# VH-VL binders against Putative glutamine--fructose-6-phosphate aminotransferase [isomerizing]: the designs that were tried, part 23

Target 1, 262 residues: Putative glutamine--fructose-6-phosphate aminotransferase [isomerizing], of Saccharomyces cerevisiae (a2p2r3)
Amino acid sequence: MCGIFGYCNFLIEKTRGEIIDTLIEGLQALEYKEYDSSGISIQGDELESLNIYKQTGKISSLKEEIDLYNLNKNLPFISHCGIAHTRRATHGGLRRANCHPHNSDPSNEFVVVHNGVITNFANLKALLMAKGYVFKSDTDTECIPKLYKHIYDTSIELGYNLDFHVLTNLVLKELEGSYGLLCTSSHFPDEVVAARKGSPLVIGVKGKTDMDVNFVEVEYLDQEEDYLKLNTQTKSSGNVLAAAPVKYNTCLRKSPPFVHNT
Below, E stands for the ipSAE of ESMFold2; O stands for the ipSAE of OpenDDE; V2 stands for 0.75 times the mean of E and O plus 0.25 times the DockQ between their complexes.

## First folded at step 7 (VH-VL; framework fv_becotatug)

Design F5 (from D10 with light chain S31Y S92D; at its last look DockQ between E and O 0.58; V2 from the best seeds 0.00; counts 0 for: pae E 8.5 > 2)
Fold by OpenDDE, look of step 7:
Structure F5 (fold): chain C 262 residues (1-262), chain A 124 residues (1-124), chain B 107 residues (1-107)
Amino acid sequence: as target 1 above (262 residues)
Amino acid sequence: QVQLQESGPGLVKPSETLSLTCTVSGGSISSYYVHWVRQAPGKGLEWLGYIYYEGSTDYNTPFTSRLTISVDTSKNQFSLKLSSVTAADTAVYYCAREYWIATGSGDYIYFDYWGQGTLVTVSS
Amino acid sequence: EIVLTQSPDFQSVTPKEKVTITCRASQSIGYSIHWYQQKPDQSPKLLIKYASQSFSGIPSRFSGSGSGTDFTLTINSLEAEDAATYYCHQSDSWPLTFGQGTKLEIK
């Protein structure tokens, strides 16, 4: 079983070193078996930049990998979101490329860690490849950040400025299977989205003082809503999604359904 | 197009070692897992074990003491040896290629290509 | 090991009919179920992967569904060529295991 861990500090100053340590410690705390790979994503030196560090082997290997970059560990962040992953393979075939996190593109516009299986990965991959995305791993997860970017770019082209929440809902609608996932983006600094279907996910919140409530509001994506079909939208540059070799209907939600359960 | 073909003696005496070869054609064996599966006459499918192209193996528990799977990359061949055979080892033996993806929950696998199978009869 | 139990063991059907084969796992295996067709004197052929994904070149009349412990292979309109034994296969846990098979005879 794989494990995912996210850490966010908001309006509490943490150094890069502290953040890295927290992410790694979080992964270690999840460990009940030996893992064969691990990785993290943290904010880069620029506000709209994300870095990914990942390695096969033990967590110590990941630490060594991170150390190779000679990062400024004392760089302070008032707000920051980092995500981490550890994986256990059932047999051989360990590749660094298969380690999480996975990115949308070399600039890491979207970064994802995933626990689960995307059963329609082949179809999504075919679609995304037809759109020019290059796949580097043997993972089902790799399609997720690329799908984020595809939908994001398409939405921008159509004149929509979707927030991270709405964008995520659109992505999730296209995913089949099971997942616990975390996603960060350079387009949405200091935000992390967490989503689950079938796979467990736990959220913890710590404040300076005792909290009056010990719950997090959860949104359920079970309602059918009207969507703007991207495949039917034409710009001067043509239909972005129409070129896919497989049937893939991507839609933009006019308004996200909010079913809140506390 | 990748093809797998089993070969070996169709008859083996009790207590002897059954030896089979799986030859892969139409592509390199690099980066693939190959499995052996057998089927007794009129029965279902039984998984025996696998080997990775680099030589790592895993065997089904009942066969751990008798089964050896090996690979020769230079010949693009996989081999199976099953020692101390009995009549219960009479079966069609298949080699099959594994399709593999590294999912967020581990490795997911299925067999996308199979050999035609070779019948091995254990008889005196 | 995970035990896969298929139902029925045998079925005789007329062409153009719909057939449903069930595979039950002894424990939850998510979507890690695959379906194979084996015709007489032939090797198994992959039909469905990951419970519901049709393999390349497989006719559309074949479909799969299910999750967890209960899975179904459906043939919507049987052809004479569909006479075969069908096996479910799990790859969730080692050792890999197969169902006992469902023999389909076409009248």
Scores: ipSAE 0.455, ipTM 0.724, lowest interface PAE 0.8, mean pLDDT 87
Fold by ESMFold2, look of step 7:
Structure F5 (fold): chain C 262 residues (1-262), chain A 124 residues (1-124), chain B 107 residues (1-107)
Amino acid sequence: as target 1 above (262 residues)
Amino acid sequence: QVQLQESGPGLVKPSETLSLTCTVSGGSISSYYVHWVRQAPGKGLEWLGYIYYEGSTDYNTPFTSRLTISVDTSKNQFSLKLSSVTAADTAVYYCAREYWIATGSGDYIYFDYWGQGTLVTVSS
Amino acid sequence: EIVLTQSPDFQSVTPKEKVTITCRASQSIGYSIHWYQQKPDQSPKLLIKYASQSFSGIPSRFSGSGSGTDFTLTINSLEAEDAATYYCHQSDSWPLTFGQGTKLEIK
């Protein structure tokens, strides 16, 4: 009943409006059953900034929340990664604070959407609170971005410059239970990490041709590996395009700064 | 440590209203739900409904027309009224505190603290 | 409404033996199962939350396992004080429901 969705454009210009529409359409495709909360995260106007828009209720309530900000929907992005979530309405989950995405801190340094249950979240919450983190929600998910920030800040203090993938591996090692998650970060703009344990994830890749892409390999960061075959069929003048297995870290690359109206 | 205690009349006549209170001590009632659960003699547990400390309620479907759950925050008390009772409503009535966790797979709810229970007999 | 069916309904057991109690859900509930112990003339007491996580202060001889539709509560090396009725409880869907109970008695 809950769903996560991510959308990345790489070296193919999309406007903020197109990105928002794509994320919303992705949530609508997941909404076969009734879902009573939804949210998205996209880049803001400033370089290396992330914004979160979320609301209880139907997708229309999320659209109303987004409209409150009067965003420049024509702002172009040559590369962008956005994440989205919708979840089944349950008792106690009607508050906006419990909607996904969840953040690490008021500056949105790490932002996460998640399906599954983090069974050791009470222990993680206690540890993070002892480190000074303030929890705003009742969800187990909130511990994930806060753990990202804690490990990230510690690595910087020790003089390390971790790749997002490496940082993610360290975070996932501390999680117990089941999950599918997407994480974006202001420290790693134009990147998204995806991870799964005990739930399916599907990644599609589409190029400039009319290539049909059904599946791509997803890496299980908790020591499980799964290989999803890329199923493409193309005909073109001069050359036949073929897909190769795509790894998590090779599909997600850093992009040039976006053009914005500053 | 949170403690819950049920109180009310042990005998109620058929067609009358069963009325119980649940008093919470040793902790705050804010941000938690209190549930009512009953157990007929020699039988299993049946969930009746819940209330949030600010007044939001939900009831199990068979009870929606007869059941009212309310709260008095000044006394840390929750109340249950079940109208038009019959012998089938004879049971031990418990109040229980919910621990609730919102998760990506949905919420899960378990009852971390239970009251002692109070037997209500419907007869005569 | 999700029906939880426990097995067995009743079991006589000898102290120090291993006891297993099963709970089957009428549809998949992931890990949203919780186990309670109710001793005679007492209120229920939470033992295991979220299929396998012990509640605070619960003796280590109690453990839980399973996912989806099939769940197990295990008591390793039964003690005489463990004579009680055990209930599973699902929190995946409203209304919340309980299994019918499994009564353990000491031989």
Scores: ipSAE 0.012, ipTM 0.493, lowest interface PAE 8.5, mean pLDDT 77
ESMFold2 (binder alone), look of step 7: mean pLDDT 89; pTM 0.906

Design F6 (from D10 with heavy chain S31E Y99W; at its last look DockQ between E and O 0.30; V2 from the best seeds 0.00; counts 0 for: banned pattern WW H99, pae E 6.8 > 2)
Fold by OpenDDE, look of step 7:
Structure F6 (fold): chain C 262 residues (1-262), chain A 124 residues (1-124), chain B 107 residues (1-107)
Amino acid sequence: as target 1 above (262 residues)
Amino acid sequence: QVQLQESGPGLVKPSETLSLTCTVSGGSISEYYVHWVRQAPGKGLEWLGYIYYEGSTDYNTPFTSRLTISVDTSKNQFSLKLSSVTAADTAVYYCAREWWIATGSGDYIYFDYWGQGTLVTVSS
Amino acid sequence: EIVLTQSPDFQSVTPKEKVTITCRASQSIGSSIHWYQQKPDQSPKLLIKYASQSFSGIPSRFSGSGSGTDFTLTINSLEAEDAATYYCHQSSSWPLTFGQGTKLEIK
């Protein structure tokens, strides 16, 4: 079993240290069993950079891992998105490579934490490997950030500059199974995408003052929407997976679209 | 292509210890789980236990007191010992390689390679 | 343990017919069901993994479906070589368990 945790500060200054502590504390709060691996992703020193820290063992091991990098923990962020993951292995060996977060590439263009099962990961993996992606883990999750990158790069090649939401929808249409998913990207600073299908996901919001409502608006994609079919474009030199009609339970984005509220 | 082959005595007396070996060829046993599964004549499949290449094991509850699985990485061999056998232990014994992947909902596994099986008859 | 119950136990069928074997789990196992074929005097061979994914080298006439507790293995056009016993297997929880098997005979 896995737990995922995301923390975002928006227009509220937090230090890197505070952010790290919050992510770690969040993971600890999710603890109902002993974890055997954990990891976080936070913004690097540059705006368009993401760092990943992960380690097998206890949370203390993750802390030690982070400390090895001698990060400036006093670096302030007015806005920041971080994601975290913890895992309890039920059978498989402990490998750092299998720890979340997973990335799209060594530059961490897309970073994902995942709770659930991508049942068609083998097919996705095969496709992505054929495109030159290198897989390092024995996880179903690893295909997700790589798929993000594949679709993103293809969209750029086709002359589209998709927002993180649309890009996510394209990715999600290709995923089968169940998931609670958090994704960050260097291409979309200060944004985090949260998506769920089957797996539970809870969102909390804290404001500077008391909020008028105790709920967060979520996007329900119950209807088939016509999204960009990148693989049908004549300008593309690469193959892009076709968007299949998939129902989405919950999506969170920075700027919600005009959707029919159910 | 990975191949597994069971070997051992086809006949064991009651109360004695059944000993089998699974030899892996065509690949390394590193990072793999190997399982033992048996099948009594005319019956279904029964999971006995597994071992990881590093030596960690888990046994099905009914066998915890009698079953020992071990590995010799230098020989690419896995061993099964089942003590205090009775006629009920008569079966074809299989070793099988596990394929697994880590998921957010746990580890998913199936058996992709099986040995041919070896019949062990418990008889006086 | 999770109990897998297959249906039917036995079926005699004619070549080219469609065959459906069911496997019911005593509790929800998601998609953690696998199907094996065992021919006489042979070891089990993997046919379907994760309820619906065909294993490499498996003919297209074999397919799997289902989720939760109810699963099916389908052979769309039965061949003589498909005479075997078929087993479902769950890997959702320990201990690993198998169905009792479904024996298919070809007329």
Scores: ipSAE 0.238, ipTM 0.686, lowest interface PAE 1.5, mean pLDDT 86
Fold by ESMFold2, look of step 7:
Structure F6 (fold): chain C 262 residues (1-262), chain A 124 residues (1-124), chain B 107 residues (1-107)
Amino acid sequence: as target 1 above (262 residues)
Amino acid sequence: QVQLQESGPGLVKPSETLSLTCTVSGGSISEYYVHWVRQAPGKGLEWLGYIYYEGSTDYNTPFTSRLTISVDTSKNQFSLKLSSVTAADTAVYYCAREWWIATGSGDYIYFDYWGQGTLVTVSS
Amino acid sequence: EIVLTQSPDFQSVTPKEKVTITCRASQSIGSSIHWYQQKPDQSPKLLIKYASQSFSGIPSRFSGSGSGTDFTLTINSLEAEDAATYYCHQSSSWPLTFGQGTKLEIK
C-alpha cells in the first residue's frame, strides 16, 4: 500500500532542516516492509519555487539523496507546506520516474502525491499530449498535476483568477476512479490541497493554546497531543480562510498543519 | 525486439550443480529485471527468484541456500546455479522479463516475454 | 504467501462455446492478477494483465474481470487453438505465486 503525508507550519518559524525532518519522520511512521520508494516536495531557495526529492528504496536512500544537494538547512520559513509520499512497488518494478511526487512541468508549477487508480488516465493522457504536455513516467498519477496546469493556464487565458480549491474541484471532476491526494503549487505558495475519493485520509491539528484560530477551524478525527500547529495565510487584504474537514471529494486549502494517510 | 533464450546441459547428476544461462538478444539488458521460473513435468509454475541488471537478487525461500542468480553484462547474459540437485529439481527452466503496470497505488509486475525453456533432467 | 486456487482443474469444451475459468486469492490482492496461456510444449504467454487489461496482440475473445479475491478469465467463443493450460499469477506480494492451472481440451 502507499502512504501520503503533509506537513504545514504557519505563523511559527521552522527551518528547512526541521521541515525535512518532520516530513521524513511522517514517512517513517507510514513505512512498512513492503514500501520501497519515497519522496518529498518543499519550497526551494527562490521565492515561490518548489523542489522535489525522490528515490527508490527505503527512507534511508531518500535521506542520502537529499544530502547530495547540500541544502541550507538553516533557511527559515514563517509558513510552509510540504508533501511527502512513500510508495509500494513490487521489487522488480522500481522506476525512479514513477516515484512520487509528480510535477506538471519542469518548473514544478503543480506538484502532487497520490494514492489510488485513475481509471480514465489513458484518455486524460491522450488529451494532455495533444495539448503539448510531455509525460516522463508510466504512472496514472502524472496526469493529475498536468491537468491542474492545463485548467489553470486555460482559466488565466479566459480572464479568470481561480482560488486553489476552486481549481482543485475542476480537476477532480475530470478524474474517474479512486484517489487520496495532496497538491502544492508555486502559484499558491503556503497552501496545500487534500482530497479523497475511495481512499482514507486523516487530518491532525496540533497547537499550543486554546485560543480561537483566526483563519482556521477544523474537526479533529483523532487526538494526537496537547499541542496544536496551525498553518494558514491570507492572500488578500481582509480575507479569512477556513479548513474544511476531510469529506468525500473534499478539497482543503490553507490549513492542514499535518496530514496522515491510512 | 528483446528475446530471451535459455541454454545449458540437459542432464545433471544428483548432488551436482545445475548451471543455466539466459541470453538476451535484440536489445539492451539495462534497467530491467529477469526472473527464473521452473515447471516440473506435468506440474505448475514455480517462481525461483529474480536479478536486476546491476546484480541485486531475491530468491524464493525454499531455494535461498542452493540458488545463485548472477549477471554478466558484457555478454548480455543472466545465469542460474542450483546446487545439490535431486530428482525433484527435474523441470523445464524459464527465464522471463519483468514488465510493470504503474499506478498511484504502486507498480505491479508481470512477465511479458519468456524464453523457450530448457529441460533439465536430474538422473544418474 | 498468497495462494491462488483455480477452478476447474480440467475442462473438456465444445468449440464456439463460452468458457469461464476462476481464480481465488487467499487474501485481497486488488487487481494485481495476471493470466497466462501455455500451449503444449510451449512457454507461457501473457493474455491479460492487471485483472482485465488485454496484452498486445491477444484475440478479443479473451477477457478478464474481478477484483479483491475473485477473478475470472473468459473465452467467449472457444477455438481449437485455445486448447491449453491457463494460469493466474499474483504480483501483490512476495513471493510471486501462480494458480495450479486449468487445462482446457477440445471435445
Scores: ipSAE 0.040, ipTM 0.541, lowest interface PAE 6.8, mean pLDDT 78
ESMFold2 (binder alone), look of step 7: mean pLDDT 88; pTM 0.908

Design F7 (from D10 with light chain S32Y Q53K S92Y; at its last look DockQ between E and O 0.05; V2 from the best seeds 0.00; counts 0 for: pae E 9.2 > 2, placed apart)
Fold by ESMFold2, look of step 7:
Structure F7 (fold): chain C 262 residues (1-262), chain A 124 residues (1-124), chain B 107 residues (1-107)
Amino acid sequence: as target 1 above (262 residues)
Amino acid sequence: QVQLQESGPGLVKPSETLSLTCTVSGGSISSYYVHWVRQAPGKGLEWLGYIYYEGSTDYNTPFTSRLTISVDTSKNQFSLKLSSVTAADTAVYYCAREYWIATGSGDYIYFDYWGQGTLVTVSS
Amino acid sequence: EIVLTQSPDFQSVTPKEKVTITCRASQSIGSYIHWYQQKPDQSPKLLIKYASKSFSGIPSRFSGSGSGTDFTLTINSLEAEDAATYYCHQSYSWPLTFGQGTKLEIK
């Protein structure tokens, strides 16, 4: 069993330390008694940079790994999207290279956490290797961020200006099997995309403002009846909620503080 | 097609060290695990341990004090040494290549290629 | 350590019959089971991976099924060349373990 977790703060300042703590707490809420890897991805010191921290073993091993970098935990972010992953212990011999998150390239242009099985990964890997991508892991997940980068780079060369959710839909069309995934990108700062097929995904929204406003913008995939609608209004208008079928994927432009895969 | 071939002495005296080599041809050893499995005459298969091409190893618990698995990447070779052997170590020794798929929800390990096996007899 | 118990230990069968071999795990292992065929004086050869998926080049008469703790290997129409010992192998947890084997003999 695996768990994925995302956390976004939007126009509410959080320090790097607070973001790391929130991601770790999210992993602990998903953590089973036994697990054999964990990892997070957060923005680095430079704008539009992403860093990955991952380790085999318990979450305490991940915390120790992060502490070795002596990060500036007081660095503030007015908006930030981070992702995290845990995996239940199912066997030993796990390599760090197979831990999530996985990246597209050495610059971490696209970073993914995923649960599920990509049944056509051998075909995707062969295609991407023929295009010059280098695989460092044995996991099917590594194909996903590399496919993101391939499609993104191709779109730029052809003169397109794709939104992250449009790019995500193009990537998902090439995936076969089951998945729950979260993706962040240096090309789309402050955004996270979430998608599911055959796995549950829960989105939590928490509003907090000095103004009496608690709405959130949720970006929907443009498919017939395959999208999530979430609408809340200020206390003066009363709350109106609608449920919508979610069969394939959900893309978030300005996500709430918590995103869960349960 | 990847091929694995075991080689080494067929007779080893008690208390000595058993040494075997597994040579990989028809493919690279990078990104793969090689396992050693043995089979005593008339008995089933027993997993001994593995090595990854960068040198990391793991051994089955009964063998941790006696077993050493190593790799020479320049020769595409993996080696097994088992010290202080007894008659109970008489077996056919196989090397096998692991196909490992680390999926987002779990890992699958199976051996897609096996060597031909080499019989090692421990006898005076 | 996960113990795999195969049944039967030995079976003498006539050609063209259907043969079923079982493997029971001492704990739930999902679909992390694989089947190997070992003919006399040969190394094991992979038949079935992931409980039910045939390896490349394996005759269609071989099939596998099961999940959790109970798994089966089925040979739908036994041929003379199928005389061998069959092993199940779990890859759910370390150490990796094999069943004790099921020897098939042709009458």
Scores: ipSAE 0.006, ipTM 0.470, lowest interface PAE 9.2, mean pLDDT 77
Fold by OpenDDE, look of step 7:
Structure F7 (fold): chain C 262 residues (1-262), chain A 124 residues (1-124), chain B 107 residues (1-107)
Amino acid sequence: as target 1 above (262 residues)
Amino acid sequence: QVQLQESGPGLVKPSETLSLTCTVSGGSISSYYVHWVRQAPGKGLEWLGYIYYEGSTDYNTPFTSRLTISVDTSKNQFSLKLSSVTAADTAVYYCAREYWIATGSGDYIYFDYWGQGTLVTVSS
Amino acid sequence: EIVLTQSPDFQSVTPKEKVTITCRASQSIGSYIHWYQQKPDQSPKLLIKYASKSFSGIPSRFSGSGSGTDFTLTINSLEAEDAATYYCHQSYSWPLTFGQGTKLEIK
């Protein structure tokens, strides 16, 4: 059993310290049973940088880990997206490498936290390894950020500048199994993607003033429009994943209850 | 070929701080975990802790209050500091590299390269 | 922590004989066991990784087997140079732990 938590501030100033505290508190609130590892991703000092902090043990161990970096906790952010994860060692051994978040590369172009199981992980891993990606963990989650990068890079090579949503749809089309996931990227500052298949995901929105709407339903395009046929356009560079749009419904709720995912 | 070499004082007085350095040659320490392991005379191996190239550390529980591991990437060195030493801290201290770059079968932690070790004796 | 118990603690054997060293884990660790050889006044050397995979440059006479809690290191034909202490190591869970060692003497 794992828990994921995301926190975004938009046009509301928050310090790095406040953001970290919020992420950690969010993880603590999700704690139903004892977890064996935790981690967070937050924006670095540069706009197009993401940092990852993760550790085995209790949440206190994560706090200690973060403190080792002597971060400027007073650094203000007018907009920021952070993601967090806590884990029980069910898939893979108890090691730091298996802790979330997982990244696409050492530069953290894509960072992912995930609850669930990617059933076609072996196939995806094989594909990505053939493309030169190196895997650091035994988790099925690790293929997700790498897949993001692969599709992103391929799209750029083909002259497409995909938004984060379209890119995500292409990634999700290739994933099999069940998942709740959050993804951040240096390519998409101040954005976070939340996706679910078979796993519950709750999104809460808080405004400066009372919101008139208690429910915001986000409908994504039902139309099976091929946004990018990567396989048909690349004559020369191996099996490019063709993606079709995926239908997703997301409900935003004011002050959503904490759902303990068992 | 990657080589690790421990260095430091061979003798430390009780209650003082043991300081060691591990120097890596033949490669960069970047992107690797480096661990410290010690071995008391005539005894087995004891894991102390590790550091990652970005500075992330984890310590074995008995040492959390006394152990500090750090890295200097510019010098390709890691350091170990163990405070408040006693005779029980007399040991050969090793730095070892964790194999992390596993491409294929869910590889976990093992130590592929070891330093030669340095003996530290705690004595008045 | 996971406790690794090796057997025997000591063994004296003649050259060309077969030797078997056992390592038992206090809980199931899958295949996350590794074997090291340590000669006197030397650092440990990796022999076997993940229970059964030989490390690069290791002679074929060394082999590993087992899964779960019971693991075995086998030396099929002992050489004089194989006199050493052998350690099992688990990397399944933190903290990392080692067996107490098996000292092998060659007559």
Scores: ipSAE 0.022, ipTM 0.591, lowest interface PAE 5.0, mean pLDDT 84
ESMFold2 (binder alone), look of step 7: mean pLDDT 89; pTM 0.914

